VH-VL binders against Putative metal-binding protein TM_0123. Designs and how they scored, part 4

Target 1, 252 residues: Putative metal-binding protein TM_0123, of Thermotoga maritima (q9wxx7)
Amino acid sequence: NFGKTIVTTINPYYLIVSQLLGDTASVKLLVPPGANPHLFSLKPSDAKTLEEADLIVANGLGLEPYLEKYREKTVFVSDFIPALLLIDDNPHIWLDPFFLKYYIVPGLYQVLIEKFPEKQSEIKQKAEEIVSGLDTVIRDSFKALLPYTGKTVVMAHPSFTYFFKEFGLELITLSSGHEHSTSFSTIKEILRKKEQIVALFREPQQPAEILSSLEKELRMKSFVLDPLGVNGEKTIVELLRKNLSVIQEALK

## First folded at step 1 (VH-VL)

Design LV7 (framework fv_levilimab)
Fold by ESMFold2-Fast, scan of step 1:
Structure LV7 (fold): chain C 252 residues (1-252), chain A 120 residues (1-120), chain B 111 residues (1-111)
Amino acid sequence: as target 1 above (252 residues)
Amino acid sequence: QVQLVQSGGGLVQPGGSLRLSCAASGFTFSSYAMSWVRQAPGKGLEWVSGIYSGGSTYYADSVKGRFTISRDNAKNTVYLQLNSLRAEDTAMYYCAKYGDEYSLPHFDYWGQGTLVTVSS
Amino acid sequence: DIQLTQSPSSVSVSVGERVTIDCKSSQSVLYSSNNYLNWYQQKPGQAPQLLIYWASTRESGVPDRFSGSGSGTDFTLTISSLQAEDAAVYYCQQYYSTPYTFGQGTKLEIK
């Protein structure tokens, strides 16, 4: 097949790679943003897509176990990030704007200019655009969240762990990421910290009832944060900015 | 190659009991929520019960206190224990897999169905 | 409980035509820009199959001729270029709150 095909596993990397390359290569998304990336199973057509790929861009940290036989042509984005900065086995590194600015975007830029050295100047310009956009998100996030330093947010799933940690908020989660029951000890801890809890968040795919008892007990409404971009966001910066606007609404 | 294979069901007298089973394969069963949805002959779909990966359970008001959903992650199986059965419980019972890790009920795969008939 | 009402209850069309099926919710199923609404297809003697989730997102493997639209309380499933194999009962389903509820179904017959 002429030209290069790049397959990205999850939508955030599809957004980044597509922006970096423009029309330079065919960029494909393996896992739709509305599908579960942790528990995704390959269909025959997906396997064919991976076999035909010239490069696969994946998250790592156990998110894509089906990629072991494609390791030779796979870049795991988590390998760009210093291990000391990672929290447990939490794979949601793409939601941290500092990880994006300092490790993910620069790392993907280096990989892509090696594949397309003739497009180095164009790709560099696009990388700089993304980094500039991330700087505005970081600035606006500090402005919005600084008054809430040391406060607690509760999420049903720990997708925004890295994000809230960067801006000085404590995150308590009701599940481990793929385990959707709640511990009795976690519920007790939330209720004991009720005075410092400032927001409740769930994700588009989660049932409303997952936080309903806490909403009633704390007299708070939950809001929906979107880690994957189910609403057709065009860039990673737009995805982060949409989520920041929801966080700002919740924290009023 | 996700598969849900159901068993159990049958004819039972009012007040009787049955246990339905749904054996799962082709995905990491322990990480997904599962539901039971029933369909009375010639009628529409009615959600009955759900169980999350960690074991939290939810029920339709029509079956609360009579039906119990449970799971055995070592056997990749979800169960529905039907007690105090009524004529109105006569239906085809389907097990269904939640379509995403956050346990939203986009039921992407369904079992073949198990018929439960309650009659005297 | 949230009630979903489908219209029409039954419709008969020819191969190659277009059909629309409506689903009306007794209350809004829109929350933070997301519509908690699915569409299913059930062929005679078979279990239901997921067609559309989040009101407009097509499930993997579902043909392009199926599309979902709408927001809040009013939703539509559109099937274009009907094929003989599309004869089935179609159901909308909300997951905004428990108990999850389904519409009464729309029977599509192909003449």
Scores: ipSAE 0.000, ipTM 0.386, lowest interface PAE 20.1, mean pLDDT 87

Design LV8 (framework fv_levilimab)
Fold by ESMFold2-Fast, scan of step 1:
Structure LV8 (fold): chain C 252 residues (1-252), chain A 122 residues (1-122), chain B 111 residues (1-111)
Amino acid sequence: as target 1 above (252 residues)
Amino acid sequence: QVQLVQSGGGLVQPGGSLRLSCAASGFTFSDYAMSWVRQAPGKGLEWVSGIYSGGSTYYADSVKGRFTISRDNAKNTVYLQLNSLRAEDTAMYYCARDQYRYGSGELYFDYWGQGTLVTVSS
Amino acid sequence: DIQLTQSPSSVSVSVGERVTIDCKSSQSVLYSSNNYLNWYQQKPGQAPQLLIYYASTRESGVPDRFSGSGSGTDFTLTISSLQAEDAAVYYCQQYYSTPYTFGQGTKLEIK
């Protein structure tokens, strides 16, 4: 059905929606996986893409302020998640495999079958494939991370906050969102907890220069976690698995 | 005038190591990502590794865990450390200037070094 | 990984003729109206040179006879009036996601 166009704002939702719909509709990606979604600004070509969209799938939690004009045709994925489960309005909800399994995939499934009721069975099968894959990610993540329950991970940016919390690890970050200032209180906290810090992570979509000084202070190498899928991942499950592999490497 | 001048390379036995260097001039080196692309004799181009202006690194699966890309912005130089070399790593290795500040929009390899030959013999 | 397939693998043409080289991507490299597909020329014994970026934008200094077209998964490099100096191997490359991949190359011989 090339008559309908669905626009997704960030790559993880592009991966999920594309897998759910297959050839049912044209799916477009708004923010390249190599770009910082917190700093994204609309170009004229982006505005045209949004104007022509039949449905826009967005994260919410302030990640896409430019979508106010398009609210009537936009689904904010964060609306599927109970507010009590959200941490300080941290928008990186797509990296939590439990959020994906219980809220995001079921919520998107419901939206898409209402728009494509004739494809309900096909979309349901694809949703079940994603959930099955998420179960294996959850299982393997518990196996890898249970020995590190109560330990601390440090990141330059709080993209994996929900992920690490689900598996019992504390995450300390050097910056929030697009801000890159590190407070003295954060430095003191890291130094106080240096004996329980088991890994340092940075990500390609954010400047990582500030983490270089921390690597020197803690005498630890940092590893790159990829929240958006810059390595050609074809599914959300593959994105999570590649990140889990990096985490396992860091914890060796 | 933008220039990338490469050095290092040579003949090594399987399991050996080499460090390739690429010295940049004619632009603000610290503002650009840098990539390494290799070409086996008589074959096509294969992207191997990249390092962004901020220091984030990426690797092709074929070299992950064996090769390490790094940069020294004070020396305007990008390096590729090749470890655990295999016969299939035999290639001409090129450094190339990559994107301006990661995410900024110039997403191509506009300047290339002259190449450094790496031969891994049995 | 995104796989790029070029056709033909080799072509032999005369000076003054038009040639087209096709590049097919295993998945779309179109994003927000930009195609992240580049073309490079490599002459014997030399490093590659950038010809076209974003599918259709000609690099500074590249002759007007070189042009790029296409969108999504299907791309074409056209040389409208071949010159002897155009004998080279031509590569398409995607910059949509890492690992950045190249087509296998098209060898252009002038007869």
Scores: ipSAE 0.000, ipTM 0.433, lowest interface PAE 16.2, mean pLDDT 87

Design M1 (framework fv_imsidolimab)
Fold by ESMFold2-Fast, scan of step 1:
Order: C-alpha cells, then structure tokens, then sequence
Structure M1 (fold): chain C 252 residues (1-252), chain A 119 residues (1-119), chain B 112 residues (1-112)
C-alpha cells in the first residue's frame, strides 16, 4: 500500500480520511481550508494531482463540478446519505454528527477497506474511534441545546443547517444558496421571529458586512462559526467541538 | 493514572542519531496526539512536532523537518522521536507531552530525556 | 511564526505577596470559533513542565485558586494572589492557534 495516493477535496474529508488511513497511504487536500469551496476553480497543477490520484474523496451535491472527468475514481460522500434526509440539496453534510456517525464514516470505511483489505482491522479501529468521539459530541450538543428547542439562529450562509436541525433549532439564512443578496421574504421572516432569535453567526469565508444591519436591528452580537477547519484542527471531532463551544458562548 | 515514561539519558557524537522513546499508560493511547518539546541549556521550551498515534501521521516544525522522524508502536503504547545529524546545539532535555484534545495542550508530560552531544 | 514575549525575565517575591506575569503575542490568538488558544505552564526544578491555565483563564485540574489567568487578543496576564514556596520555577506562556506551537521566553519566580 506504499505509493498509493488519496485526494480529498475539502478539509473535513482530509481530516477523516487521514485519521482512518494514518500512514497507510498519502492523503492530499485539493481545496485549501481557507478557500471557499463554492468558488474553487481547477488549476493545471490540480488537474495533475487528480490524474495521479488512486482515489478521490469528494462531497457531491454540486460542490465539485470540476470532477466530472474523474467520476470513475471519485467517491461522492453525499451518495452514502439517504436522499430523504437532504434539505434542498444543501451540501454541508459533514457538519451533521449523525450523518457522520451513521453514513459518512461507515461509507468511507467500506470504500477504504476495499482499497486496503490488508489494513481492515486497523481502519476499523480508527472508524470506531471517530464514532466514539462523535457520540460525545452528540451527547454534549443535546445537553447544551435542548433548552433552546424551537428557537431560531440566523446565518448569512446555510452551512450549519443540518447541525441545528438535529438539535431542534431553526436556521434562517440571509440568501438563497450562493447569491449575495438577501430576499425581502427572508428579512420579513427574521423580523417576524425577532423574539425567538437567540444567536447570529457568520463565517470567515463570507462577507462580514452582510450581518452588520441585522446586528444593529436585533441588537445582538454575531459570532464566528468555522465549517472548514481553517486553524489547524486535527480531527473532525475537534472541528465539531470547537464550533459547539462557540454556539454555547453565543447562547449565553 | 496517566503516565508518560521516557527512555534514559544518551551521550552521542556529532553527526550521530538518537532515538528517544515515550511509553504511555493510564489512558487510550490512540485517542490523543503526542508532542515532542525540547529545552537546551539556558534556553526556553521549543516545540519539535507531533504525531497522531492512531494512524502515525505527523506534523513537524519546519526547523527540524529534515532531521526528525516521529513514529509509534500501538502494541506497546510507545512513541519515538529520532533526531539525526546531531550537532552540539542539539544538547537538550527532550520531553514528550500529551495533547488532550480540543480543550488542552500538553496536559501531561514525560519526565524528560537528557541528550548530550559531546564537544 | 507567532512570537510570544514574556515580561519580566525574573521576579523575586516575598512569601504571601502577589505576583503578576505578562505575555504578548505578535498576532491575535482569537480563533474564528471564538476561542483563544493560549496557555500557561510552570516548570519547577527537577520536574517536567505542568499545565496551569488553559484557554486564557481556566485552571487545570488540581491547580490552586490563587492562580488566575486573564487577557484577550494579544495581551495576557497570569496572577498569583499569594506566592508560596512551592510556586518557585519558570513560567511559560504558549499559543496553539498556529503551527509551529510557540512558547514565551519564560519568567523565573524566586522567593526572597
């Protein structure tokens, strides 16, 4: 298994695959964690990396349109998740700890043991370690968020939609998908739900100014959630825990 | 109950290599990162790098990248740090230190291993 | 690299009196998650370093109440309300927001 290369598109999958494989194979990250994956364009050097890859691990749901040429060696993680559970084809599935526990980690485990059958027991142990960590995140998230069941949070971009839905909170976003303008109907909904809005969140990859008017109108401070792990997070569990701590602080 | 026990002092010649061990007990070895930190005489603490004992992946300080190798043996719950092409400036106490997770860094340390690179 | 600067280099304290140690980082240690990745360690003679304070102000298990941490962004302070003989050693600040992890130069605390 020496010499094999796995390419992952976004940092969360780089963290998961690296943890599952360790030194079994070279794992490469295509989209730097500080870059917006919705705006990523394939460069010639990236094409070379993809051509030389033995396996490509990607999100799917339209996040990586440049991978059509490489479909035969690409695993789209979103294919592991039942379509019934997806919300408007929102691609931010890696932020849902239940999706990670029941679909993403088991699905990647199956793909990787097929590629490295001699490492099945090692990869299984790593998968169980991730699942154990996810169980603690789920437990702590319930403890923190149950008092806020039925409340609303507002974000500029719908990256944490699946996460908040799992714990009984509504997420309202300022724009449809990747459009930079806020719809009138969304503004009306936010103002109508003033009393149940408990937090405002923004992301490093989005314009900070988009929340300024709402901060003033709602008289609330916004906090920063990190969907991609831009600060050297070591595992997917650590990424989720760092975000949970910000959510807990915002709700105080 | 958490303990990190390091190998004993080493005396090496310039140009040689040294391999220091750190044996962990009292916790799940593969659930925590292990760091290596050194302290030269009259100097402060310097981070060398870390290893994920789970898969063996490492992240190294660029200063040591060409000379340091970090490995682990899960059957004995032991991590290793090998430093090659030793110079007199590498004379230091070398510590392993556990990375507890998302909340703490270096919550438990080994007792230290003195490596002397003779004149 | 993030540079961590500690002041003073050394401090001689009469037992029972307070002590204050400062640490400044060359850039903000505030993470996008809202957490500040800043820590204090104590290195006593003949012992390995030990964690005192994590995330600016949280005391690690077993650390006495007389130790307190404060600060934000780039400026941090460790205070000891009543210095005792067992507090003698070198205190180090550290950041873990960016690789490589970096330590301050240390502050030696001695008893008069």
Amino acid sequence: as target 1 above (252 residues)
Amino acid sequence: QVQLVQSGAEVKKPGASVKVSCKASGYTFTSYYMNWVRQAPRQGLEWMGMINPSGGSTRLNQKFKDRVTMTRDTSTSTVYMELSSLRSEDTAVYYCARDYGSEYWFDYWGQGTLVTVSS
Amino acid sequence: DIVMTQTPLSLSVTPGQPASISCRSSQSLLHSSGKTYFYWYLHKPGQPPQLLIYEVSNRFSGVPDRFSGSGSGTDFTLKISRVEAEDVGVYYCMQSIQLPYTFGGGTKVEIK
Scores: ipSAE 0.000, ipTM 0.383, lowest interface PAE 20.1, mean pLDDT 85

Design M2 (from M1 with heavy chain D99G Y100E G101Y S102D E103L W105S, light chain H31Y K35Y S96G I97T Q98H L99W; framework fv_imsidolimab)
Fold by ESMFold2-Fast, scan of step 1:
Structure M2 (fold): chain C 252 residues (1-252), chain A 119 residues (1-119), chain B 112 residues (1-112)
Amino acid sequence: as target 1 above (252 residues)
Amino acid sequence: QVQLVQSGAEVKKPGASVKVSCKASGYTFTSYYMNWVRQAPRQGLEWMGMINPSGGSTRLNQKFKDRVTMTRDTSTSTVYMELSSLRSEDTAVYYCARGEYDLYSFDYWGQGTLVTVSS
Amino acid sequence: DIVMTQTPLSLSVTPGQPASISCRSSQSLLYSSGYTYFYWYLHKPGQPPQLLIYEVSNRFSGVPDRFSGSGSGTDFTLKISRVEAEDVGVYYCMQGTHWPYTFGGGTKVEIK
């Protein structure tokens, strides 16, 4: 006599699915927004949650290797996106508002109306609300970032690569993938582009001092971009808008 | 901080019904299941069932199946447990307890509601 | 239903001495996921029960390190390395592997 339970792996999908469904079903978040999803390991309770789920919504692109045995009830959001649009299998697709508008939200909408056909009109209204919000984020992002076309931003981890690429900026990293260390040679290479560098960003899950060498050399402070929504954001649009505000502050 | 505040003590006659409330605060109400557990005088803890506050679905202990109903009101972040056809053996302290059905089965508990069934 | 049997029914401990409580389940608590959903709670006089140990051996937030849990399959143990006055109460084990959730009968811990 439990209703349907949907498990989402990371907070951005929890925000999207929860907004689409409202009170229609139980939506659970597997990886807390303060945790690094690349380093997440299943707890005993997590394994039981996945086993009993009616549907699992996951990112894909290697972010959730523990879901292989649950593939038949898992929707990998990355499967909605044309492969030629992906950059080096970078999994941070949920931060691209164009991917959200054209692939992720429409794809999740289709999955959810098949699961809840009696709620199709309600879910459609919520999907249209999200898309409308994404349109305003896209508009405001172009307005804010147009003066910086061709410029470079630096992050320790390539979480906003798709976002910055959509608006004409290059994102380069101090380290590849999931590592927290930086090499002296990598720092020197980045400094060869110093005239193009307009902002330095780090994430809440990273050490505060991770960019300290670049901050000193470039005489710039770093700002915190939040890919996962650690501050209680209620929608994906709010998450993107909060990050845009930080980007605008950094570009002053 | 997580808080679960229950309604006050009740005195009922055999055959009556009782409805106990549990108001949640300090967390997202719909993200955690709510369990009901009772303890009769000088006896141990007994699980009655649970409700999913998001969809309102319930899983009930078969012992109480035809006598217990669990409901919720998302606008007030409150769950309710109603027990009908009361017997003297139903005299107990009734607790609500938060649990993601699997993460921590009962990590935070309400203060308890004493229900006395006497003729 | 899974039956949870606790021993002893009660124990009196001299302050600073260790205490050990056992819990046995009528069938294995190992779930198909490979995990064991087993918990310990403390019910102090005048207070609601509180979670001490989750998933066999993990201490809940704020629980002193003098409490430890161990076990597997059907046999589980809660140990208190040095019993203090504030540890007085009734201890309950619980299984969350199968519905309905079931508790042990309780072990009353008191000071000599």
Scores: ipSAE 0.000, ipTM 0.377, lowest interface PAE 22.4, mean pLDDT 86

Design M3 (framework fv_imsidolimab)
Fold by ESMFold2-Fast, scan of step 1:
Structure M3 (fold): chain C 252 residues (1-252), chain A 122 residues (1-122), chain B 112 residues (1-112)
Amino acid sequence: as target 1 above (252 residues)
Amino acid sequence: QVQLVQSGAEVKKPGASVKVSCKASGYTFTSYWMNWVRQAPRQGLEWMGMINPSGGSTRLNQKFKDRVTMTRDTSTSTVYMELSSLRSEDTAVYYCARDSYYDSSGYPLDYWGQGTLVTVSS
Amino acid sequence: DIVMTQTPLSLSVTPGQPASISCRSSQSLLHSSGKTYFYWYLHKPGQPPQLLIYEVSNRFSGVPDRFSGSGSGTDFTLKISRVEAEDVGVYYCMQSIQLPYTFGGGTKVEIK
């Protein structure tokens, strides 16, 4: 039948929109878990999926440059967030539980009830469930991370910048975006802050050896943080809890 | 092939400093960290810290941080451990031990020096 | 610091009989990579310590197959299937998941 189809660009939004809508509409994922969204290129089948979509839910902040010709039916989630809260147009806004609670989930709720006004009560109930789950993540994150206020963590890629900032930790990255080389100023900062560095993190799509020089130099093991949910996580809350568990392990 | 040869026994008075050396051969000196571990009479093994011979950076056990200095000389493939403000309870055999921990084939403390007896007595 | 506790303190064994040594850690030694950062060392009289078992159950180069390690998380065992005279010494467990590296108190193995 003619039922509405919603296309989400990355897995975190697939998880949120799927939970909000249940069986109300077909929800599709464009960029598969495990693929680097910064390096994603449209295949012909992807273009067909976008062309047939009734609504596209995208991150924004330059993550999806291929969506220009579909802008009339695209909602950029970053538009829900006050500009003053954004850091250097870092696109990893879905990993901030405060952004999710106050801007992203409420914003998606409004968009979806306009598309499905007959399901407003059901969608509201699901939004409230997500927000309740986020409250427990926020509470548990403060409890776990409060002792580490002012400490530094290092990642190859700045995917958890917003998350760590919310809980009082600094994130230093080896490079921005998909770059492989580290700037001189970044190396100098890491050397200056060696005593404050409490954890090293990498992502599943990065080579295992990406932090090997720092692991050796700092005598620390790296742990894997998963920004996209490559292990079959079913909700955004589950994705955040899994990552919090890894962070707690790294900080032991 | 891997050999770690330490300096000879030392006798020191309380309050003095001692500097023990460990000369490495049979592998690329700058590719492996070097640990220092001690054993006091009738006591167990106690980790003191380690040094990266490439950059000279160290990781020290908090217990010794105020008194221990670890350095290296890349031209002679030698690591040094200096312990200051010596007390009688610092009487121990001091060992250097290689650390290949973060390599895929790596292990902590995989090859050890012969040990250096340091006696602290009046 | 992670505390490593060994039992027994000493063990007297008749040649050819088996021996078993236990070690417990105050925290899990399992890393998110699936590796467990746990090791056994033997300190023989008049010699420096030597690595016996790495990552719980793997024998280091030259270590006889009569030595075996097992365990997970916080509980580990070293077994010697047939103790020989050359196995006399003090056995130490060690963890390297966190600094400082910490050793167990040691288990002295003697021949009857």
Scores: ipSAE 0.000, ipTM 0.414, lowest interface PAE 19.9, mean pLDDT 87

Design M4 (framework fv_imsidolimab)
Fold by ESMFold2-Fast, scan of step 1:
Structure M4 (fold): chain C 252 residues (1-252), chain A 118 residues (1-118), chain B 112 residues (1-112)
Amino acid sequence: as target 1 above (252 residues)
Amino acid sequence: QVQLVQSGAEVKKPGASVKVSCKASGYTFTSYYMNWVRQAPRQGLEWMGMINPSGGSTRLNQKFKDRVTMTRDTSTSTVYMELSSLRSEDTAVYYCARELGYSHYDYWGQGTLVTVSS
Amino acid sequence: DIVMTQTPLSLSVTPGQPASISCRSSQSLLYSEGYNYFYWYLHKPGQPPQLLIYEVSNRFSGVPDRFSGSGSGTDFTLKISRVEAEDVGVYYCMQALQTPYTFGGGTKVEIK
């Protein structure tokens, strides 16, 4: 028997959906956590996986342009979030614990109980477990970051924009989706604000030397934040807690 | 000011059940996992399991899974650990401990001595 | 299950002298770029256990600077630069990388 198959595009949603469903359905990950989702292209085998899926869980906000053909069976998680809360179509919404608590987990819970009404009680219990974990992440993040309110963090890529914004820190990034080199104006802004810069971050998928010039100029080490969970994290809460630990280490 | 206050010492016969309580105060009860850890005489610390006070979901050490039940009452901010089919080897001090996410135990209860004897 | 092995089993120290305790895990506790789900606890006579060090090297609030933790992966060390009378007790290492959470066998520290 070929029970229901759910395909998730990126690892954070694979973690959430897998935790919510347990062994209730086959959950497949489309984009490996070590791959850059912004650069992902469908292979023939990926197309077959999407064709056979009963439900596709995707981020939206332009992260998955290849899903146009499959929109009839695709849930775009970004549709759960009020547009007013989105920043310049930045797609990294899964890293915001408030978005997860109030929109993403409740939205996915509703979708999944409609597909598996016989498992409503089990899925509800697991959703409550995720929300409880998110509450501890939010509480610990406020404790760690409240002293740094109004300070600036520099990242090579704007993956943690929503996270730092929630806790009162400014994020400056070296590049956006429409340019691949650091602009002169951005470098000047960083140097003007060097007094309030408290941490430098990059991601596992980025070259080690991407922040080398700033590390030398600011006399700071950079640290690696993992937006996708490349180290075998089992839950979204664990992914957020591991990143919080890195942030706390950087701020020491 | 976080406090975890446990119920008093118990003496039980083999085959009986014991239910230990841990009353929390000074923080949002549903925001932290609560763990149970025991120490038998002349032995080290042993993890029994944990409960999510928000939803009541538990993760139990397989060694105790058939005998241990963890529950909570949100109206009184209290967690409970019930151990059934008691053996003399279950004689131990039982602690509740608050977990900071999945990272560490920042506060512990004072401990409850459970003695199992004929 | 991850097995945690502590050495030595006991340590008798003259006040003011240093002490060192080792802990080894049966598998790596690394989960990212050098971060480990590894902790040190002290169980003093008549008191519940108390947290000393979290995530290998971070002193918990109120813990004196004479305590330091180090290590990575599978090998971890707790050092006390100058042992004082209030440091008497049993020290336990712990991993919380995966359930079941497991503790080392303990190291008893007493004054000579």
Scores: ipSAE 0.000, ipTM 0.390, lowest interface PAE 18.0, mean pLDDT 85

Design M5 (framework fv_imsidolimab)
Fold by ESMFold2-Fast, scan of step 1:
Structure M5 (fold): chain C 252 residues (1-252), chain A 121 residues (1-121), chain B 112 residues (1-112)
Amino acid sequence: as target 1 above (252 residues)
Amino acid sequence: QVQLVQSGAEVKKPGASVKVSCKASGYTFTDYYMNWVRQAPRQGLEWMGMINPSGGSTRLNQKFKDRVTMTRDTSTSTVYMELSSLRSEDTAVYYCARTYDRWSGEYFDYWGQGTLVTVSS
Amino acid sequence: DIVMTQTPLSLSVTPGQPASISCRSSQSLLHSSGKTYFYWYLHKPGQPPQLLIYEVSNRFSGVPDRFSGSGSGTDFTLKISRVEAEDVGVYYCMQSIQLPYTFGGGTKVEIK
């Protein structure tokens, strides 16, 4: 049934909801993958899309402040995750394969079968397919990262905080979502832990020079991790696998 | 059938370390978090921490500071809890307990039989 | 840390009579998802603790209908409609909304 429209705010949820629904409903993406969701502002055409939506799927944790007037038809995915598992209201929950497997995919499945009860069996099959794919990502991530348990990675932006914590790596970030400067205490910690640092990461939207001083000091190259899927990835599992591949390359 | 089988009772002197094991069977070991909970004589239950068996990440109760280490061996489906610098107050029954955190809230659905650790001079 | 306070400390109950146990948390256990991260456990002599009630009012698999949980926010109650001999033990409430997970002090239930 193509009569209902679901709007997703960021690309990872577009990938998940599109896979769950197939041709059952129209799924629209609000924030293009190349745009920074922390800095996104609604255009009149975006407001029209939200007004006409039957359901809005959003991240929460302050990522979409423009959705306040639409909250009655908005599902905030972060509401599926136990509060004790969240770190400093870091919104990058979609990059944690355990959060996806245990909370996000199951939560979205429940919301969507209530909206499309006649498609329950098909949506369940698609949800099981995603979970199966996540199991392989978890297995492969565990095998790749086990030798680095207790080691430190440095990220310019804290997008993979939940991911690295799940696999036993310590992380240091140069900034949080809204911050733009690196503190002296962060620089001191990086230098103190110099021998434990195994990789440096940045994101596609960040300038190449953001880690240049650390690259020189630590004699390491930085690599690009993509939290939103700017390269045409079709599923959340594919997005996670592409990033795992980059992590494995960085750890060589 | 889910089973959690723990190692046998231990007697230790103050200042020593103890390592308790918990072997899981009847489910996919890496799909559930494993918790450690202790109970001292005539006291209540106290949560010590948990481990994600897949990646090995831990969340520990700050009251134990650097004294507690949690590890796992995926090849044997076994979780370990090591407590160092033992004190007489550490005399307790130590339980492993699985967290059920799929499709619903987090809770301890299955528990090991318990391991008595006695710390005496 | 969230403090969990149980009352009473002990109960002596005639078989077939009802029992009621209360638990109060120092902070709300209601999450923005609408879920309340509150649980009841029973610790029988010589056995490990067992889950009775999860998320305030849901009976765990195999738990008899005579057990019921209720409450909201910070105030919770476990009721046993008709106590049986096998219900002897120490009952504990627990919260899992905030680390560290914390338990109530326990309520000992004895049969007359």
Scores: ipSAE 0.000, ipTM 0.445, lowest interface PAE 16.7, mean pLDDT 86

